# VHH binders against Probable E3 ubiquitin-protein ligase RZFP34 (RZFP34), part 22

Target 1, 302 residues: Probable E3 ubiquitin-protein ligase RZFP34 (RZFP34), of Oryza sativa subsp. japonica (Rice) (q5jl96)
Amino acid sequence: MGAMDVQLESTAVQHGQAKINVEEHALVSLLSDEKYATEKTEDVDPDDYEKLEEGIMQYGCAHYRRRCRIRAPCCNEIFDCRHCHNETKNSIKIDAVKRHELPRHEVQQVICSLCGTEQEVRQVCISCGVCMGKYFCEVCKLFDDDVSKQQYHCNGCGICRIGGKENFFHCSKCGCCYSIVLKNSHACVEGAMHHDCPICFEYLFESTNDVSVLPCGHTIHVKCLREMEEHCQFACPLCSKSVCDMSKAWERLDEELATISDTCDNKMVRILCNDCGATSEVQFHLIAHKCQKCKSYNTRQI
Key: E = the ipSAE of ESMFold2; O = the ipSAE of OpenDDE; V2 = 0.75 times the mean of E and O plus 0.25 times the DockQ between their complexes.

## First folded at step 8 (VHH; framework vhh_3k1k_2)

Design j5 (from f4 with Y108H; at its last look DockQ between E and O 0.48; V2 from the best seeds 0.00; counts 0 for: unsure alone 63.4 < 65)
Fold by ESMFold2, look of step 8:
Structure j5 (fold): chain B 302 residues (1-302), chain A 125 residues (1-125)
Amino acid sequence: as target 1 above (302 residues)
Amino acid sequence: QVQLVESGGALVQPGGSLRLSCAASGFTFSSYGMRWYRQAPGKEREWVAGISYSGSSTSYEDSVKGRFTISRDDARNTVYLQMNSLKPEDTAVYYCARDYSVASAAEHGRTFDYWGQGTQVTVSS
């Protein structure tokens, strides 16, 4: 099985029950991930379970719903979350020497949103007993009350992801968690997720925007791919392979070329197919040349 | 608003066939893969099959491999599940869902899955 390492990570999560509907209520979310919270909050008094849920979904920032703030280990200031820190301290308005990102794994102190107590990172406030995040990861120091996102920690990525662990697998060659739809059928490209999107130049690995895995195995944001297609650009910007199934377009081109007379020069040209890599010698045509091996018109003259 | 409408479920005898449909709206269908899930009474919802945005990748749960075929029609914003050689164990409510090729980093944002009402498939004599 290509997902053996992924299964070792599942013991820290309630597997198979995290398929949460969009309109699922907070109470159902709390019940469905009790293993996450309970195992991470082993010190919690069972008689205080009602207190653990006080304020759930009522606190946080625009990035996360959680019941704590963080003390940034890099600058010793308090922020709602690491993204709030980065927007303040790593903007283009800050002198380049002073720009920095909050190192998520180095967070050591949190501030309870309900009572204001500052403490070491722990899921439960030691002063008032509230749970500071229904989802809690002590590796990433991540607190999140909105468990409908189905967060999980991926050891292979070293960070938390959304969408449910059972729906993804970690591909070590590509360097990220891919949909199980792709598990046995994607083209593996070394480090495919450890580069910037070729259109917008944002780093893909930590992106919160949706990412496409192209048939060739290269990656690009969904929005950027849609922009390419809107401008009739159907070749991968990195390798020129077709980004989608072009077979109907090729069939239409076959029919169009059959009705168009060409020159009578009887000229032969040598072509390279961008889709399959084969070379062919074919009759010259003003419009297009067809690969004799895979029948694609995505070719160039050599 | 994202909406998914499943249809085509019926009562059928063992060994029979059905074709399920899922009509999608509220998002750019051709940009995303699609999945089928099923849920038998008293059991968890389980993955059945999936297809990538381009159609170049398809995957199936082992128990349905060789019997079920997933396909998509981007012009109609519809994903299909052709179900052959049906067994009583296939009895369930079937749901479709949008597939995300890559798991996003945890941050603020949306609920991941959007569920419709499903379509009932019953296989019995």
Scores: ipSAE 0.784, ipTM 0.906, lowest interface PAE 0.6, mean pLDDT 82
Fold by OpenDDE, look of step 8:
Structure j5 (fold): chain B 302 residues (1-302), chain A 125 residues (1-125)
Amino acid sequence: as target 1 above (302 residues)
Amino acid sequence: QVQLVESGGALVQPGGSLRLSCAASGFTFSSYGMRWYRQAPGKEREWVAGISYSGSSTSYEDSVKGRFTISRDDARNTVYLQMNSLKPEDTAVYYCARDYSVASAAEHGRTFDYWGQGTQVTVSS
């Protein structure tokens, strides 16, 4: 009975050292230095510098100080700025069917205010050499000699903002540039700025009025918020959370309620706090119910 | 008209403390956040601290974290900067400014920030 010598062929597992060529994909962080071409004033001949500054702050309209006008791509007419166009074309005198807004990003031609040369959108006039706006944004086709506004283009917003880039950050979720003060503290709400003001129903993202971010993360015009406060409305119109610190108000209410014996019939009610979301069972009161968790009177019966 | 008036600047020794005040007028103070800036000689103005309109949020530049505290008193329309453990590097003119929660579009014609005259803080032995 033949002993089958099972030759265990020791298959030498050649550990192929897969040299993982970690191709250091140098993430060349395309720091797209979006060279906002601050055209390095290279050694601009003093004469050229004087020419660049000619007429600074002397031209423009009620909306902008600039040394150019725009040819509107929508109607091929010339206007001082987009706002001038929109005001004109949306006037009551214009047939409703002909009313329209200027597409800012589609502007291709500008007219120098000094020499009258019409040219493609550029910061400097190709004819006379004048700078047509100290601030210039190629994306928004925006010119402004008044740099005190600290204008900057936000790629996230797709528009030019004011107040200095260093003072704001773009929240991609909220869809807007918020103050650096709020960078780590704001309640992030998706599309928070891409809706109408809950009070005046004006679209907030493009509003020229100051906008506030509430503690709840919802946004409102500062003026509208003030109006609410003047009318003793202190709850967010969208989520009913308190829009400000109401602690002192609640303390006063405690004092007032202490004087009112209107505890009807030992009836217990369930309440929901709009501020903290806690549910409580409390004695029924005709005037107000206090949250047992956060002590807020911003509550509703459930 | 919006007006901001800084005060409280002084000469102090290293390690000393100082409290700056900024009195605001001409706007609804309680509806706006506030910021402090400083500008040292030959340097650009830099942000130091900020507080939201509700006071619920504060932020600080890294070099002043743990040493400076921003606060506000809405009843007095005043924002404060408590500065502790002062260093020579803190020497600057300090300015307060109104803060905007949301950046405005460049389409409105007004300037963004209102500045006071500033108050000089000098930290020297």
Scores: ipSAE 0.585, ipTM 0.835, lowest interface PAE 0.6, mean pLDDT 85
ESMFold2 (binder alone), look of step 8: mean pLDDT 79; pTM 0.808

Design j6 (from f4 with S104L Y108G G109D R110K; at its last look DockQ between E and O 0.25; V2 from the best seeds 0.00; counts 0 for: pae O 2.8 > 2, unsure alone 63.1 < 65, grease 24.7 > 24.2)
Fold by OpenDDE, look of step 8:
Structure j6 (fold): chain B 302 residues (1-302), chain A 125 residues (1-125)
Amino acid sequence: as target 1 above (302 residues)
Amino acid sequence: QVQLVESGGALVQPGGSLRLSCAASGFTFSSYGMRWYRQAPGKEREWVAGISYSGSSTSYEDSVKGRFTISRDDARNTVYLQMNSLKPEDTAVYYCARDYSVALAAEGDKTFDYWGQGTQVTVSS
C-alpha cells in the first residue's frame, strides 16, 4: 500500500510586477494662448505713432468712436456702424419685406474716416496709416477708440463683451459671461441667457442693459427687476422663487398675522413652498401661509 | 451720476485689523453686486473681494481668503471690507466698484466701472 508522496511542487509564480511606467505624457495642453498679439509696438517711429493716433475719439457715431465706416455685406451700402445700419434698415419708412439686420461677422470692407480709403477689414488704414479703432476685434469686425469699456472677445459667447475679461468667466451651461463673484455660487441653468427677459421680452444675450442673475439662476434686466420690486413683486416670473432676501418682510408679516385672529374653523391645508420646495400642513389663514421648513410666506395651496 | 466714496484706510501694524467702507449713490444699490480692488505702488489694480446684489454670494482673491470679509448694508447703501491679520503685502490703495452680474455685449456707448478716489491702507511695523 505504497504511500505515493505526491510532491506538490509549489511553482512559485513570480508575479513579475510589471512596473507600468505610466509615462505621464503631460499633455501640455497647448493652451494656445492665442495671445491676441498686441502687436508689440515695436519701435514705432514717433512719426508713425502720431499717425496711428490721428483723429482719435473725433470720429464715429452715437454708438461707437471709430475712425472707419463699414460696407454692409447685405445691401452694399456704407454705414458708421452695425447699429446705424439696423436703425436705418428697420425704420418704419422701409418696406417690411426689405427690413434686415447687418450680419456683423460677415463685414469684409471698411472705409477710413480720415482719407476715405476703402480696404479689407484691418485695424490700420493701408493708405494713411491711421488706427481705425484702438480696440479692434477681427472676429466681430468691431472698432472702438473708447477702450474705457474694457472690451474683450469671448470665444464662448462668439461676441465682444465689455467690463474686462478678468472680471468675468464664461459659463458654458448658462451660455454667457458671468461675474467672477458668481463663479462658484450661481445656480447654473442651461441656456439661462439665451431667452427673452420675462418682463420686457427683449433678448438678454445681446442686451445692452444691465442683467441680473437671480438666486434661482434665472436672468432678468436690472431695470425690470427694479420695476417688479417697486410693484411689490418679489417672486421670479419663471419659477416663483423669491428674488431677494425676504426674511425681514416675513418677520413683519409674522407680527401682522399675530394680530389677526381670522383662523377659519381649524381647517388644515396643504401648502407648497416656492422657495425651498417643502410641503407642509398648516392651519388655514385668509392672508398667508408660512412654510414650516424655511419660514417663508412664498407658498401656495396644493 | 454714480458716485462711490471709500473710507477707513489707515496705518496699521502687521497682524492688525481694519474695516473699510464704501458709500454708494446715483444708482439703485440693492440691484447691484459690489467689489473691492486694491492697487499697490508700481503694480496693477487687482481684484480683492466681491458680493452679489442679494448678498447670498461672496468671493475672495486667494491671498485674502480667511482674513478678509466683504459685507453690505442696503439700508445705508454701503459695502464693507473687514480686513483681519493684515500683512505688509496688503499695503495698497483700496477701491470699490459695482459688480455686473453679466458681461454686456460691446454695443453702444455704455461705460464700465465707476471708481471712487480710493482709501490708503498701509501695513507697517
Scores: ipSAE 0.795, ipTM 0.919, lowest interface PAE 0.4, mean pLDDT 87
Fold by ESMFold2, look of step 16:
Structure j6 (fold): chain B 302 residues (1-302), chain A 125 residues (1-125)
Amino acid sequence: as target 1 above (302 residues)
Amino acid sequence: QVQLVESGGALVQPGGSLRLSCAASGFTFSSYGMRWYRQAPGKEREWVAGISYSGSSTSYEDSVKGRFTISRDDARNTVYLQMNSLKPEDTAVYYCARDYSVALAAEGDKTFDYWGQGTQVTVSS
């Protein structure tokens, strides 16, 4: 493997490594690929190894880097990638009846970026021998040269994910791959990832933007949660539970209420705590009511 | 420019304690969870502990459970690893990393942070 081995070491040093050395793993996957092993050649030609790396990271579109384009099975046109197709064919300017997304699993033909040969989906170009994507998934028809993203295919999700498979687990109830940090201690909500973000209305399951799993188990884009917090909205849009640690806000409210003269002595109100679910009867206050069980001011009168 | 700087590593006797710090910059720290990893010479880097963005979830590798505690201070953009009852097997370079709550779909240009220099912990008589 000589030249390939040297190139892998050089590439790995230049790109830095994630938790698992993805450059080394991707190269091992290529070398152990049955397609490579069944190539009908008498001897391994060192020039064939140079062809595999030709043009790496130099082709693709604004979305990501790969060395092929796709023939869209839905409209029979050529696009750089699925997102390029969707931006053209699924925009608001297209008649609603004609709007569609490219069905990624139905792609059957790709066009090599280096030699232009249209061919069936495969990792290595049948004509010029270049690798069309250092990461390749036959199921998703996905080609990607940037293996620093640590791509893997998740059978539970049915699509490819990034971030390294050892860093995540598939939660069948939530319907997505969550960080191992959450494996034994998250609130598990049925289908938590199979909905649109409640702020921006973009579908979360296929998102390429960071997603937050709230303490309540509901999900929202990280950027959208930050926007909520900037407008002093600290309750989950779906269930009203607090999205962050409110201890300092509650302490400040304690101090403010302690400085106010209390002139209401005879009215009790029944409250429901949005954070712990407890009901309490507490003395009416003009400004706020504190849950007697968990001490949160995230309450409502019932 | 995301930067994660580990510190607090030292030589300590078996049974001793040590507190590691990871100072973070270049991103909104309170929006992301954090992880600790370690790597002994000649071995793979392995996960040690993690904490969610809100602090409501923490998780530990089995061999450190009950001995190590991860915590975060969002005001100082810092994650900590309190290590008690240290053993020679804990000798390693320790690294912190940003935790991403959900594995994103692969068709994108997401860039992950580079590993820092880490901080050396040595447990020896």
Scores: ipSAE 0.826, ipTM 0.927, lowest interface PAE 0.5, mean pLDDT 84
ESMFold2, look of step 8: ipSAE 0.825; ipTM 0.930
ESMFold2 (binder alone), look of step 8: mean pLDDT 79; pTM 0.797
ESMFold2 (binder alone), look of step 16: mean pLDDT 79; pTM 0.803
OpenDDE, look of step 16: ipSAE 0.049; ipTM 0.522

## First folded at step 9 (VHH; framework vhh_3k1k_2)

Design k1 (from j4 with T104R; at its last look DockQ between E and O 0.09; V2 from the best seeds 0.00; counts 0 for: pae O 2.004 > 2, unsure alone 64.7 < 65, placed apart)
Fold by ESMFold2, look of step 9:
Structure k1 (fold): chain B 302 residues (1-302), chain A 125 residues (1-125)
Amino acid sequence: as target 1 above (302 residues)
Amino acid sequence: QVQLVESGGALVQPGGSLRLSCAASGFTFSSYGMRWYRQAPGKEREWVAGISYSGSSTSYEDSVKGRFTISRDDARNTVYLQMNSLKPEDTAVYYCARDYSVARAAEGDRTFDYWGQGTQVTVSS
């Protein structure tokens, strides 16, 4: 009968299966942050290192785990974070004249959650020596103990992002950090991220919701794109280009048109393809016209 | 619940080929791009390839470009990695993950990446 492939079996036994989960992702982030924390605390007395970790993940609000609160420069009140301020001061329940948002870059004072000392923005409390946020950005005045988010500051955006700097690049023309998947092949639309979502009208640049970059380069929230598709809307609301791969839909339309009588033979019409921009002269059909260049039915008569 | 299940890893000789699969569930697969990563023993996890939600964009790490091909089948909620001309340095556990087209602002809810168990690829003579 012969023996099984010994190379396959022996190699598999010697190299165990690695498991990756949320806790392992958080551990990898903490190991990376240990390097940055060491650099941030090089001047700290060795006996004080234990104070840096005191209370980690035990303080904060629904938006953040962090060991400080902020004094809002706009109204001089204390809040757990910028979002807590905005929920209180900028809701639709507040008179429109009195509504305001906390300007994130203007925060000057923080309050240590452990000892209560109010101080200038600084990662380590001047009084008790605790680290007020394992992630800290002096520009955004952002403190966050939950480094599993993989926060980074993007100078091009001027704000902090999540998801790991290595997974994104800043596109200066589009004005935002895009997935590295798009780096060498996306349609680059100037200012593509500095607009409101065309469906829900929320500003995309600062959104904490997922955003799609369409094949045309325009942008929309993922949830809003899904809602469009659920209502059979497959054209970009800004430029009419197809938002997804329509190849199978076009093949199905080919079959359907082959089974329907065309009562207007020999009439030619000019069409403009919304997907490739080509102009074609094609046989008139009551139902649809196919682009001769890219074979899309996303066309209009001109 | 988001789940990603990698499969297709095996022991192969240098110059051989493998096709990896990643079956996805718990989210609208057609709304998101997909990525492949790998992690060799004693090394950090590194990006290998990615494909946009529409399939209109693909990208590859330089050392695999021309040898690896990423593809997706939205009807099966599956992303694939076709690996040709395999080299010993391709030995690793391979993982898939969702791709997010735009980095979200940091001031918000916690976000967790979802990872599967991975699939072992071993290339040795």
Scores: ipSAE 0.758, ipTM 0.898, lowest interface PAE 0.6, mean pLDDT 82
Fold by OpenDDE, look of step 9:
Structure k1 (fold): chain B 302 residues (1-302), chain A 125 residues (1-125)
Amino acid sequence: as target 1 above (302 residues)
Amino acid sequence: QVQLVESGGALVQPGGSLRLSCAASGFTFSSYGMRWYRQAPGKEREWVAGISYSGSSTSYEDSVKGRFTISRDDARNTVYLQMNSLKPEDTAVYYCARDYSVARAAEGDRTFDYWGQGTQVTVSS
């Protein structure tokens, strides 16, 4: 019985390595460095430099150090700044129907504080040559000699911000500039900044007050948050999640509760954790109920 | 609760000097700008001076420029108004106010002010 040696001819399939030449199209992102030309004052005649710096930080109002006033496009009156205008025009002395805010982007005329020349919005006075604001934004019509604020214009926000462009990023979803520290860690909430502060009811997006982004993604003035903390309020007014790390507080509460005799009836209650969203069944306690998942005492009975 | 308590008001002769104090409590004083206002009899309340939260910026009404100086002591939660070369026209009740402007305010803050009870300054011969 003849063992037919079936010579399996191993056809060596030459796998042609198609070298996919991934042409790295270097998308040279033309980062148009819109050099906001801080015109290098390097080639400015010393005399011209002195003129530019004349009266620096000596003029302005409580809001800005600037060497110009604005003509308000809405009422044709002259004010030191938009805030001065708004304070005046929103005063209780003004008829409610006549109250209005200055449209900052529509300002076209400024008055030099040194020579009194009225001109179109420009950084430099056309008459005396003074710089009317070391920081100048053509979009916002903003002048400020105090550059220590590290002002920058955010195209995403449409307004000037402070704190240095490098220290912030614009979150398109939240609709505002957030600290660079939050770039990869914040809870992103659509339009998070486009509402009133839940405590003081001031509109947050345009607020000059520091705003805190809570762990839940909701936003509140830093000052208002501090006031909450001073009053031992640690839950978000909007969603009831803890506004800070409460772990140490919960540990202390564990210790305190351990000293309290469980004289309560073996009544079980269902609780919802405001922090993690978990439901638990726990023994009824008069003081607090602990989430069985995240160990938070920020819970409610359901 | 936010509290502002003005003090230092007195009767003084023309050309005299006076220092007003405003003691603040119920908030983080160092985080807020402060302002002084005055109200003369039969007149509206008017702004007199302002100081930023950091104290780095001060501003004054034109009528008091060169005569009045606003300053702050954060350790004492107090804002001051040094008034020199006082005139009869400076006679008013002087009020301290908290400015809502915080460090983030590159753009001037909607200044809603908390007010004290005021202190009477009378300049008379």
Scores: ipSAE 0.040, ipTM 0.372, lowest interface PAE 2.0, mean pLDDT 83
ESMFold2 (binder alone), look of step 9: mean pLDDT 79; pTM 0.801

Design k2 (from j4 with R110T T111S; at its last look DockQ between E and O 0.40; V2 from the best seeds 0.00; counts 0 for: unsure alone 63.7 < 65)
Fold by ESMFold2, look of step 9:
Structure k2 (fold): chain B 302 residues (1-302), chain A 125 residues (1-125)
Amino acid sequence: as target 1 above (302 residues)
Amino acid sequence: QVQLVESGGALVQPGGSLRLSCAASGFTFSSYGMRWYRQAPGKEREWVAGISYSGSSTSYEDSVKGRFTISRDDARNTVYLQMNSLKPEDTAVYYCARDYSVATAAEGDTSFDYWGQGTQVTVSS
């Protein structure tokens, strides 16, 4: 085996990835088609393969693309998707007694976008043979043509997630799929994902917006954390622990306080450190008090 | 547009060291974790290492633990992979990717994940 063999394989791989990474739609098309075609060629009738691509990405709603609509089991009306239903039937303008969400797992009928046939939930239309969603989950009744999201069903969550199953693990205590980066080192807070974001008050578990797991284990939308930081708020809204590494900020405070003469030098106060939980007695200062154990200024007077 | 540019790959002898870099743009780097993957010829792409947005968590695949170190420099929007004690089995194209702390719900309008060009690491005599 020689350098020529290795160079040929490396060149082909790099060339393919280079083309894909130049354009978003080109990347999605090449990767999606390549993987899907490979799997389908092994087990798929060629006529069925042509129907898998017919109308792809051309149907759906403002929320996402799929080639079917749903009959809501709760009200027996037809909607483009579950979110479209909820915007109509569960808005604040609807009487609170009548508000309801579509129970995704109870959907039993879908309507093909291409031919209009209504049928039991299946990936393929029984009348015209087209695929109604390149990603399909029978449990969630989810059809989605955009497989670049790398959807998968998580049995622990009971709903489908994005980002590729191999990149996440389900934490039963926190109640959600977390990045494998956190698997052996995250602070495990019971039910951490089963609450509303403390800033925007939207429910986190079913959110399609990015969520951060803070070092303390509490959770918040990425955008909301960014907004906090832009307003110089660096403490968790739930437990007051620092949300990021504050070492440089603490060093700056050390420098500033060392150069200030404070007329209150003869007073002592007891403080609780929000970062490490230790209590200390320290000299009173009008600006800040330093934890004697972990050296953080994220403290409060008892 | 999100862009990830890997660099630092080279030909190295067994036992050698390399540092890979991944320069990121088009998103708020400090808000997200980062991951490294690798793909050898004829093999599936495999996860190698990851680091959380705050840097408080790092994780490694068992075969590289103790030899590889992931780190990040938020001021330079860059993640690094320091590779020591390299073996022929480490030969691969290495890729970085953005890490999401939580897998968000699939039904709806959601974000894409991006792959860079990768950087070739070859470990041979």
Scores: ipSAE 0.785, ipTM 0.904, lowest interface PAE 0.6, mean pLDDT 83
Fold by OpenDDE, look of step 9:
Structure k2 (fold): chain B 302 residues (1-302), chain A 125 residues (1-125)
Amino acid sequence: as target 1 above (302 residues)
Amino acid sequence: QVQLVESGGALVQPGGSLRLSCAASGFTFSSYGMRWYRQAPGKEREWVAGISYSGSSTSYEDSVKGRFTISRDDARNTVYLQMNSLKPEDTAVYYCARDYSVATAAEGDTSFDYWGQGTQVTVSS
């Protein structure tokens, strides 16, 4: 009974490692800092200057002071601004199937509030010569006569921000403009601003409410943070790290715990510190356990 | 209403020290970072120093690094600027303001920053 030695010829499939030389053409996009030089209207005829300022701050809606209206590209109707459009079109009175938002970047036509001329999106009316917004962003199609907001367009964000460009920097990793105070010190979290507030669940990136960057790098509305503090909640809802300097609170807790003799039984417990991530073995206490590394009481039993 | 009141400005000699204070009211002080600005005669207002709401982060303009220290007392709703080794170039009106951690979108009726009246610092021989 002949044992047929089936010599399985192991065909060595030579996987030719095609070295795809991905020549990283570093498209150094020379983002020419086109200084949108506010063309110093230095040589504007006084008469032309008067025309440019005609009706300044006298027109607009609850959202913006501007001297133009927009034709919505989505429905071909005229609105004072994008928000007015969205409020109207997302009203309960509108069939859910017909509800939609105005695509801001697709606005191509504006109507001058002074002379009624409809034209392509430009800062100045081609008919009467009025400036339709002291602040104008061609990308966002944004007009605003109220420059006290110190508006600027952030290319990284893709939207206009307020508060002055010099006071902020764009963090590409976090995906937003942060205070210059945080430039060298913030905990950088990928996409930190591209999520909902952990408290109110409003989307943070385009929020018109003040947003705070926590020491842990997570973001939250300032109002929501305040509400947390008022309720003595001092841990980040996302990662449980302390949202403020708790050192003084911990010192007080040390003092309080020193007065409480209720060291129950010689029971040792393992704890994890939410602030520094260290594990410790500590004597069981009914009230709180102190991290042996960073001395925080923001700990949990594990 | 948000109010900021700067104080502590004085005439000092070069090399002298001064401590500025800014008392804040009308908002939850502990929830906002704070900044100091200064404006010299005929110059634009410039940023000097900033501190985060938690106090964990501080930053300084290069010309004042190592000389100025920003700090805060949340119990007193006050931000401070300790100025050491003062120079004639430090002569300015000093202002405090809130620090916004994140730049707000330009959409909506967002009111911008409240400034105090400022406090005059003069460094002269």
Scores: ipSAE 0.823, ipTM 0.934, lowest interface PAE 0.4, mean pLDDT 87
ESMFold2 (binder alone), look of step 9: mean pLDDT 79; pTM 0.787

